# VHH binders against o26223, part 130

Target 1, 191 residues: o26223
Amino acid sequence: MKLLWTSQHIKVTVHIDGKVSKMDVLEAIKTRRSIRKYQDREVPEELIDKILDAAMCGPSAVDERPWHFIVVRNREMLEKIPEVHPYGAMVKDAPVAIIVCCDSSLEKIPGFWVQDCSIASQNILLAAHSLGLGAVWTGVYPLEDRVEGIRRLFSIPEHVIPFSVIPLGYPAENPGTRDLFDPDRIHLEKW
Key: E = the ipSAE of ESMFold2; O = the ipSAE of OpenDDE; V2 = 0.75 times the mean of E and O plus 0.25 times the DockQ between their complexes.

## First folded at step 8 (VHH; framework vhh_lunsekimig_d3)

Design w2 (at its last look DockQ between E and O 0.33; V2 from the best seeds 0.00; counts 0 for: pae E 10.9 > 2)
Fold by ESMFold2, look of step 8:
Structure w2 (fold): chain B 191 residues (1-191), chain A 123 residues (1-123)
Amino acid sequence: as target 1 above (191 residues)
Amino acid sequence: EVQLVESGGGVVQPGGSLRLSCAASGFTFSDYALYWYRQAAGIERELIASITSGGSTYYVDSVKGRFTISRDNSENTMYLQMNSLRAEDTGLYYCAAEYSETFYGSEPLFDYWGQGTLVTVSS
């Protein structure tokens, strides 16, 4: 972060330019789509920082906050992910991916880390969408071979569990919106 | 009514070729990921190939280079071209479809399955 000062007696650069981007939260939730095709365009580090900040805003069981994130930009590593993660083929074409992990030593209630990391993963998707990026959640946990493959590839310790791989980039597709509301899934008062 | 109908199965010689089709109706085909599964006698069904709504493909090692999955969204049909067939390819072949918005878990959540088409490779 740069600290900007204004003074008549020293040379300063005044940079008071705020970009305000407002998207209604219900609009974001309804319009977010899984994006599997990306432009050949880098994603600035500052956008990744904003996305990860949003990821960490999620609630967690007993405030355990068990999540860790691996940011992958190295081309050779991105190209290796599909070898151990068959539903992650598009990751090789993404400019960046985020691996959401659980540090099991931070668990306060066994097993609730799955909900915690799911919340963080969904926040990543929504934040990326709000910043004009496209992303998709590709599942790792609980498939044992994918968990072990990703763990080996990124030298992840045994007490850390890779949960999801989320490739992201500027979208190269526009799938539109859907109406998925199904009133048959709603039960009043009881089943 | 949602339907997936497999066809194109039959008896073939080792080394032969066969083309399976999976015709779909009752849903927006282009929005779905599509899968071919195989079930040999006495064995659980196994995934052999898949194709995403965006066209990315996956194959298990035992069929790579011999099988080709494809989709024709204008005909609402998925295909499996099977070349260089072996006795071990014998089985009941199913297609499945899953809404491609997200995926996770140890088994894909399939919205729709077909009834299967039998492929027998015998001399």
Scores: ipSAE 0.000, ipTM 0.166, lowest interface PAE 10.9, mean pLDDT 83
Fold by OpenDDE, look of step 8:
Structure w2 (fold): chain B 191 residues (1-191), chain A 123 residues (1-123)
Amino acid sequence: as target 1 above (191 residues)
Amino acid sequence: EVQLVESGGGVVQPGGSLRLSCAASGFTFSDYALYWYRQAAGIERELIASITSGGSTYYVDSVKGRFTISRDNSENTMYLQMNSLRAEDTGLYYCAAEYSETFYGSEPLFDYWGQGTLVTVSS
């Protein structure tokens, strides 16, 4: 069974039986939107595995790969996240969330872990979208109150830094398309 | 021009009710998360309620069960129903908006702010 959401120029196909949506990489990038409304439907473990696989395929500084992932399905824990992340209200309505973390002990070059975890986070969003899921990036680092809140809530050790919380599920909204191409941001040969 | 305009503030007795509105213009309202802040005299501005573009809501503990945030995308308006008002609810109430693709979610980084509406709860 396929559920199709159509709005403007974006078609979102949701497959019920764990079927993977076929989407090329350019389409995934172009059509991806933050999704903050989810169906009352569980996300199969197989899809989460695919998403996490994608998350770990990005480059990192000197291949340090400092990322760790906490997969949260427990309803009570999901409901507590907004208490320490007031701008993450949608997390309580998601069937699952991924917390992207950095193990600072794996960092080889200082500061690049933010780029590494950002790449991992973006890959999660793109992979989710390509699989017919919706997701949103909720920032944790570098806001101290959120970092410490998430740390306490999930008993994250001091050397590990929570970076982002990404709720995801089958989408219950279609925000439409964006035109973000700006030729003024393109410089040839020199600024 | 982008605008957020708060209204509905006034003077009420303890236990009374008010309904605040935030009328938005100049941007795609449905793509934004919306927030109510308040600032009491001598106190820092605080987040009291929010509603995402998808309709998920947040409430600070002190207003839970008393306040209800909602939005009407067809009218580009956000509401705050305030019941069982208390003296401590007195303050300037501000509307803020954050674009859905923004992931920082912090007061200084919000895209738009209103000018505020005054709520006074006094016997």
Scores: ipSAE 0.353, ipTM 0.720, lowest interface PAE 1.6, mean pLDDT 89
ESMFold2 (binder alone), look of step 8: mean pLDDT 78; pTM 0.777

Design w20 (at its last look DockQ between E and O 0.18; V2 from the best seeds 0.00; counts 0 for: pae O 8.0 > 2, placed apart)
Fold by OpenDDE, look of step 8:
Structure w20 (fold): chain B 191 residues (1-191), chain A 123 residues (1-123)
Amino acid sequence: as target 1 above (191 residues)
Amino acid sequence: EVQLVESGGGVVQPGGSLRLSCAASGFTFSDYALYWYRQAAGIERELIADITSGGSTYYVDSVKGRFTISRDNSENTMYLQMNSLRAEDTGLYYCAAEYSETFYGSEPLNDYWGQGTLVTVSS
């Protein structure tokens, strides 16, 4: 059964006008794009709280919930992140960034923390998008230079591993949407 | 100086074929993912195909089975073979390039763009 997914051009109307358009979860997932340009506008704390709440709602291995979050609003610190993250140039232009970290002391099963923090990071992106914000996942782990750079910059203890840096803001771009569905990547019953 | 130059556009009848080329210079071509976009009149630019630095390809549904994206790293050139062209394929076709991070990175930034080549499918 070839699932003829009719490519419904989901016109992601990014309402730039700050109206929190309530979108359902599938819409949020399908229409989410990385946003790297932001308006000169502050993100309310209430929205950050909602995003962080979402970040903590994902599953984790044996419910270990190893994640921690650093919320960065300080302009000086935001401007320093690109110095240790070569692909983090947009962070300096964002009004806020969230650094997702793992407390390794909370890890019960080795290695699953990467999945846990990935889920948390993705939830941040989806929540941000659903709230009318733009965000982008900039990878830190497992690149040692970035890990250590972020660690030093934010005085992160050795047992805590910075995983991702996610700048957020009201979007100043609309990259549109992509249909990434690939039926060739779906295998039924066996490879 | 970084340059992407599209060529191969023109007027073709429905059912016809065209081959677009994108010649790149000024950057390490083999390290970049490459993209074809198109923009029809009054419509937003859309991604139609891409090829990673590793050679993996993507196609939008409307061009699957008809278009083939390829790259020649030795010539710093990307191609788009377009077969069975339709009127709806009419538009300005753009080449884009983005540095491929080996690591789980963000969606394409499209670091570089060409000026586009016009494809007109008309009877």
Scores: ipSAE 0.011, ipTM 0.329, lowest interface PAE 8.0, mean pLDDT 88
Fold by ESMFold2, look of step 8:
Structure w20 (fold): chain B 191 residues (1-191), chain A 123 residues (1-123)
Amino acid sequence: as target 1 above (191 residues)
Amino acid sequence: EVQLVESGGGVVQPGGSLRLSCAASGFTFSDYALYWYRQAAGIERELIADITSGGSTYYVDSVKGRFTISRDNSENTMYLQMNSLRAEDTGLYYCAAEYSETFYGSEPLNDYWGQGTLVTVSS
């Protein structure tokens, strides 16, 4: 990892697989799309490490950092996820998935872990996108049947709450960008 | 086999009305958000209306007040009632579906695009 220091600005340069990856953060946010079709191509462990590093950079309530991550590459396990998450069918076709979990024993302020794990989940999506990968967030919490199913499938203890399942891989589709800005959602000074 | 089939297009005069249908099969219709897109000649498909699995609706400004989206989960069919049609409404209309319980939706996947139904508004 090399930081390029200049009098004008600082950008993070990341070397991935012999490639230099540079993406402005606003560009990443605006161009990230849910990707549900993946190439038959492995995702290197180094990219997963960078994505999880980014996931843990998010703020959390009183710095509680309640998140844990399960990295799933086993084909048979990936194939079983749709059996307990019937609307996550694309997970079976992904080379890897990340399960974002909350360890409730790490909570310092009760009830804010959902926001904490949501921040980590969004950081996973943005980091994957910046590294040339595609991902989609599939919801687990607060749907009780999905929570119970994922907990059983991955032997997750009762004090740990599976929050989301994020399949990812090199994209096999290009849906383009969207313009979703809506000025009616902006309120100055008061409602 | 998953299918979305559009129908109900035709030729109408300005100010006229049409009702489009989108018949779905091969998936659990009630779990999906549903979308209508329009493609005029030479431009990309644009979203014009959507309806969530719970029945909440959204319309772009150009059709708001003139078009009404609805769904009938018992018949696995979505509708678009188009009133006060204008020449600029001419185009190929597509329906699409997206799983609404992901909590973080995106544009419909290409495997849910139908053939479309043509609407022509001529003077």
Scores: ipSAE 0.014, ipTM 0.259, lowest interface PAE 7.5, mean pLDDT 84
ESMFold2 (binder alone), look of step 8: mean pLDDT 81; pTM 0.795

Design w21 (at its last look DockQ between E and O 0.04; V2 from the best seeds 0.00; counts 0 for: pae E 7.6 > 2, placed apart)
Fold by ESMFold2, look of step 8:
Structure w21 (fold): chain B 191 residues (1-191), chain A 123 residues (1-123)
Amino acid sequence: as target 1 above (191 residues)
Amino acid sequence: EVQLVESGGGVVQPGGSLRLSCAASGFTFSDYALYWYRQAAGIERELIATITSGGSTYYVDSVKGRFTISRDNSENTMYLQMNSLRAEDTGLYYCAAEYSETFYGSEPLNDYWGQGTLVTVSS
C-alpha cells in the first residue's frame, strides 16, 4: 500500500486500499472536457495536493519553475471572481479554484514563463480528470483587465502575474467525447 | 434545451440570391461565435463563414465577396446572405456556435448536427 501526503506530513507514496486506479495518459488526454457544472460536493485536500504535485512535474524553460498556485475555497472569494472575469461565472459554483501565477523574479530567461505556466495549467486539467474531477481553464493572461482584476482581488504583488483561473469539482455534466484528429494538420518533411 | 434551426434554403438559378437564417435558443447568444458550414453530396461538411461574438467576420476564399454573414443579437438570429450563386454552392447548409472569446476553455456548443437547409443552384 502506498499513500501520498503533501500538506500535513513528509511524503510517503501509498495507494489507499486498492481503490485507487490510474487512468491511461492517452485516455486522459483524449477524454478530458471543459466542465463548467459541478456537484455540491467537497473536493478532498488530498486530491488538490495530487493535482498541484502534477502541476509542478512539467518541464520549464532552463528549469526555472516560475509557477505559484493560489488555492481558493472561500465561498465569498469564489463569488467575487466573476466581478473581474466576465467568463468566469461558473467559478462561483465550484467548490475550489486554482489560480496559476508566474513569479517573474524566478525567470532565468525572459518570455518563456507563458509556456511554463501553460504546461502547469494543462497538467492541472489532466490530473483533475484522472481523479474523477472536472475542470476548465478560464483565461486571465494576457487580457490586462482580467490580470489587474485578479491581482487586486487576491492581493497578488506586481512582480507576480496571474495566468489562469481553474475552477474544479466533481462534474455535474457529461459532454461526451470529441474526435478532433485532423490528418491535414500533419506535414511530412516540409510544410 | 439548446437549439439551432436553419431555414431559408430553396432552388435558385445561377447568379441568384438567397438569405439563410439560423434561429438560436437555450443559451446566451451574444457570447458565442457563430459559423456556417455547407455539405455537398459525397463531401465532408466544410466551414464557409464565421462571425465572432464581437462581430468580426471571416470567409473561405470560395465565398468571399459573394456571401455576407451577420448576426442580430436582439432576435438571437444569424444570417447568411448569398449572392451570385453558383452550381458549386449546392448543398445542405448548417449553422453552429462556439463559446469563442478566444481563451483556452472554448468548446463548441454542440457536436451534433440538425437537419440543415437545402440550397439547390440549377439551371
Scores: ipSAE 0.014, ipTM 0.270, lowest interface PAE 7.6, mean pLDDT 84
Fold by OpenDDE, look of step 8:
Structure w21 (fold): chain B 191 residues (1-191), chain A 123 residues (1-123)
Amino acid sequence: as target 1 above (191 residues)
Amino acid sequence: EVQLVESGGGVVQPGGSLRLSCAASGFTFSDYALYWYRQAAGIERELIATITSGGSTYYVDSVKGRFTISRDNSENTMYLQMNSLRAEDTGLYYCAAEYSETFYGSEPLNDYWGQGTLVTVSS
């Protein structure tokens, strides 16, 4: 059975009008794009709360849940982030950013915290998208200069590792959808 | 074939101006973050300016207020307007592009590079 994946151009109708369009999970995953341009519009706290709730719903190694979140709305701080993360230029133009961190003291199995924080970060992106927001994952860990830069900027203790910076806002761009399905990456029963 | 071609380099006096261009082909230009790097003689290559796919810009301190990065997606071209040039701005200027869906963003991870254009600021 050749699953003819008809490239249905899922027109992500970014409803600009703040109506939280209920998006199903598959739609959210398939239509999500990195958004790096934002409207001059504040993100309600209620939406951030929902996003953070989603961020904490992912699995973690042996349920260690090592993640912490710094919510940044201060304009001065947002503007300083690109100084220590030059590839995160869009952060200065976002109304809010979430910094995902790992508390190493909560780690039960070494090394899995990267997976845990990645899941949390991806859930932030998906939740944001489903709520009509745009977001982008800007990597911090494992780049030492960025890790230390963010640590200093936000006075993050040594046992806590900044992992990602995710700016969020109402999208001011629509980059479209991607077809990333590759059947060659699927192996049945064995490689 | 993916190509980035820099142009606009030359010799200028201190205080002068140049406009660099980077013409791109072979990829979806609008989906990429774009970068200007420069390399002076005997010095490691440095990032000097960034423009995201969304149009956000970043400048290193040494070029702030003097250089302006911009992009024209309709022409698949990035620009660097350089004003008030200084001797220390002398170097080979490189254009680079990185796909926007990457979440690290770093020099080693940039997808495409140009061959560079030489800028010489000399009295």
Scores: ipSAE 0.474, ipTM 0.785, lowest interface PAE 1.1, mean pLDDT 90
ESMFold2 (binder alone), look of step 8: mean pLDDT 80; pTM 0.792

Design w22 (at its last look DockQ between E and O 0.01; V2 from the best seeds 0.00; counts 0 for: pae E 11.7 > 2, placed apart)
Fold by ESMFold2, look of step 8:
Structure w22 (fold): chain B 191 residues (1-191), chain A 123 residues (1-123)
Amino acid sequence: as target 1 above (191 residues)
Amino acid sequence: EVQLVESGGGVVQPGGSLRLSCAASGFTFSDYALYWYRQAAGIERELIAVITSGGSTYYVDSVKGRFTISRDNSENTMYLQMNSLRAEDTGLYYCAAEYSETFYGSEPLNDYWGQGTLVTVSS
């Protein structure tokens, strides 16, 4: 018996119009929008597990995988995040938030953890979208006051760096699709 | 078949030098980032050094300034020059490769490790 969970995980999890379906990866990338308004509806732990599985599938510098994730569902804690994160006001209204962190003791090549955690953060956004959830990336690093505020609030040790706070939930808004393709940004062969 | 073979280990005194080799076959060597790992007794392999396909090098703090990774694409061989050796450098040394224009990513060439080459630093 073979375990095929990895290929099945990315292809089977989207519910559209009451039917089980799959979201194509290009569709997910093109249609994902930052969602800042959420329904008063809990997000099942199973969906959070799938999102974090996807987050950990990202590449990292020399396979260092420096990421750690804090799942925050406690209402009191969610309501305190805006006190240290001025652009995180929507976090208090989310049923759950994921804090993406770098454990510097796992860093194998200095300075690439920012890219590593950015990849994990984007995978969280795409996976949430593919599961019918809405999310937004709120920046923590490199703003020192936000980093220290979040570290203090969640008892994060000094060698661990909070990178982003990602509130998520079932969306209560639909901002629509944007056309952001700009051919002037494309340079063939040379600048 | 893809193969990476480590060699050049031995017994050396503290403060001494040793040069390890990693001979490669079965793939386009120049397209790969190359890695040295070390395994001390009773612990997992740890990354030591990286050289990208473009020749950029990176080192963990414990070996920075003492070890030099290099590659000879004409001989399909990677090297680790180890200077100022210490007792804590004792262990099995392994090489690995990853396909990329840089070392960034997690697409390792090998799913298994060879026997390595043993370095013993003793007085």
Scores: ipSAE 0.000, ipTM 0.255, lowest interface PAE 11.7, mean pLDDT 84
Fold by OpenDDE, look of step 8:
Structure w22 (fold): chain B 191 residues (1-191), chain A 123 residues (1-123)
Amino acid sequence: as target 1 above (191 residues)
Amino acid sequence: EVQLVESGGGVVQPGGSLRLSCAASGFTFSDYALYWYRQAAGIERELIAVITSGGSTYYVDSVKGRFTISRDNSENTMYLQMNSLRAEDTGLYYCAAEYSETFYGSEPLNDYWGQGTLVTVSS
């Protein structure tokens, strides 16, 4: 059985058995949107594994790979996340969320972990989209209240910094695509 | 030009109800998360409710169970139904909008604001 969510700009095909339509990397990048409404449907573990695999494939400073991932499916925990992350209201409606964290003990060059975790987070979004899922990046770092809130909620040790919370699910909305190309942002040879 | 215009404020007795509206124009309304803030006299502006572009809602504890945030994308309007109003709910109420692709900040980074509507709860 195929579930189709289509618009003029985005076509998502998902099979109940976990088979998904493939899209090329440019299509994934161009058509990805933040999704904040989800179906009442569980995400198969196989898809999460693929997403996490993708999350770990990005580059990192001197290959430090400082990222860790907390996969949250517990309903009670998902419902508590918005209490410490107001902009994560949609998390309570998602079947699963991934919390991207940095283990500071793995950092080799100071400060690059933000870039590393950002790359990992973006790969999660792209992978999710390519697999017929919807996701949204909700920022945690560098907001102290959110960092500490998530830390306490998930008993994250002091040397580990929660970076982002990414709810995931089968999309229940289709916001369409954006034209974000701006030639004025392109400079040839010099500014 | 981007505009947010709040309406529906007024004077009500404790226990009363009001419905605020925020009419939006000049941007793709459906792509934005929407916010209600309020500011009491001598107090900093506070976030009280959020509705995402997907329709998920958040409330601060002080308004939970009493206030309901909603949106109508077809009319580019956000609402705040306020029930069981209290004296402490008195203040200037602001609507704000943030582009849905924004993932930073405790406050909207790419936000639009209205001018506010006054709510007075008094005996």
Scores: ipSAE 0.115, ipTM 0.601, lowest interface PAE 2.3, mean pLDDT 88
ESMFold2 (binder alone), look of step 8: mean pLDDT 80; pTM 0.793

Design w23 (at its last look DockQ between E and O 0.10; V2 from the best seeds 0.00; counts 0 for: pae E 12.9 > 2, placed apart)
Fold by ESMFold2, look of step 8:
Structure w23 (fold): chain B 191 residues (1-191), chain A 123 residues (1-123)
Amino acid sequence: as target 1 above (191 residues)
Amino acid sequence: EVQLVESGGGVVQPGGSLRLSCAASGFTFSDYALYWYRQAAGIERELIALITSGGSTYYVDSVKGRFTISRDNSENTMYLQMNSLRAEDTGLYYCAAEYSETFYGSEPLNDYWGQGTLVTVSS
């Protein structure tokens, strides 16, 4: 897989002639797309480590850091996820998935763990993109049947809440860039 | 009742043009991302173009530069202008709608589908 050079103001990470350039954070945010098709190519452990490091860099309510991560590479387990998460069908085709969980025993302020795990999930998406990978956030919480299905499938304890499943891999699609800026959403001083 | 109704398909010569329409009812059109898919005989339905609720567009490489997607929120209608048509563009063209394309990028992929309009590119 190779990322293509763009003809406009958007830079992407390319690996040509043995050179790798860093992606600016604003460019990463603006160019990240949900990727649902992946190459049949292994994702090195080193990249997963970098992604999870980035996930844990997010802020959390009173620094509670309630997150835990399950890294899933086993084909039989990945193929079972759509049985409890039918709109996550692309997960079976990914070389790896990360399940973001909340350990409620680490919660210090009730109800903020959703924001905490959302921040970690978004950091996973951005870090994967910056490393030349594609990913998509598939929702688990707050859908009760999905939460219980994933908990059963991965033997997750009662006090741990699966929040999201994020399949990732080298992309096999290029959906392009979007312009989503809407100035009507900006209010100065008051509503 | 939600409806998406495609129209404008037909038989056209190679190099010709067609304009497809997708008329929508039964939902708040301006809140939805809109999609065109095509299906050639014997293969899986493929996405070819989309337009977000904010008007941003995306095209697959095989149609980029030849097809233009647009929307008219006052008429609850999406369009696909198809120019420089080729034999491989032959197929059944579907419109689809999704409540915001960015529901964490997960689900549902498309909330509503049309029934399709046939485009045949033949000499």
Scores: ipSAE 0.000, ipTM 0.126, lowest interface PAE 12.9, mean pLDDT 84
Fold by OpenDDE, look of step 8:
Structure w23 (fold): chain B 191 residues (1-191), chain A 123 residues (1-123)
Amino acid sequence: as target 1 above (191 residues)
Amino acid sequence: EVQLVESGGGVVQPGGSLRLSCAASGFTFSDYALYWYRQAAGIERELIALITSGGSTYYVDSVKGRFTISRDNSENTMYLQMNSLRAEDTGLYYCAAEYSETFYGSEPLNDYWGQGTLVTVSS
């Protein structure tokens, strides 16, 4: 049975009107795109709280939950982030950014913190999308210059590792959806 | 075939202006972040400006206020307006493109590069 995946162009009608369109988890995952252009509109604190709640709901190795989050709304600070992270240029044009960090003192098993913070970061992206916001993951770790740049800029202690910077805002672009399904990446029972 | 072709380089006096162009083909231009790099003689290539798919820009400090990066998605062309040129701006200028979804922000991962256009600022 060839599952003819009809690429139903799920038109994510981002209703710009404040109605938090409830989308199911599969829809959120499938329709999420990196958003790098934002409206000149503030993101309500309530939405940030929901996003952060989602960020903390992911699994972590032995439940170590090593993540910390810096919420940045200050315009001056947002504008400085691209100075140490040029590829995060869109951060300066976002109303808010979340910096995901790892507290190494909370790590129970070495190395799993990257997975933990990745899960947290992805949950931020999915939650943002489900709430009608756009976001993008700008990588910090493991690039030393970016790690140190963000550390200095936000006075992050040595035992805490900045992992990602995620600008968020109401989207001002619609890049559409991507079909990323690849059956060749699926192996049954063995390789 | 993916192509990036730079043009607009030349010889100018200090204080002069040039406009560089990068014509792109073979990929969905609007989905890419675009970059200008330059390489002076005996110096490593440096990022001088970028523009995201969303239109956000970055400039290295040495060109801030003098250079302007822009893109025209309808023409698949990126531009670099260079004003108040200085001797230190002399070098080979490269355009690059990186797919925005894969953008982890590492310089080494830029997928596509042009051949470069030479800018010489001399009295």
Scores: ipSAE 0.521, ipTM 0.793, lowest interface PAE 0.9, mean pLDDT 91
ESMFold2 (binder alone), look of step 8: mean pLDDT 80; pTM 0.792

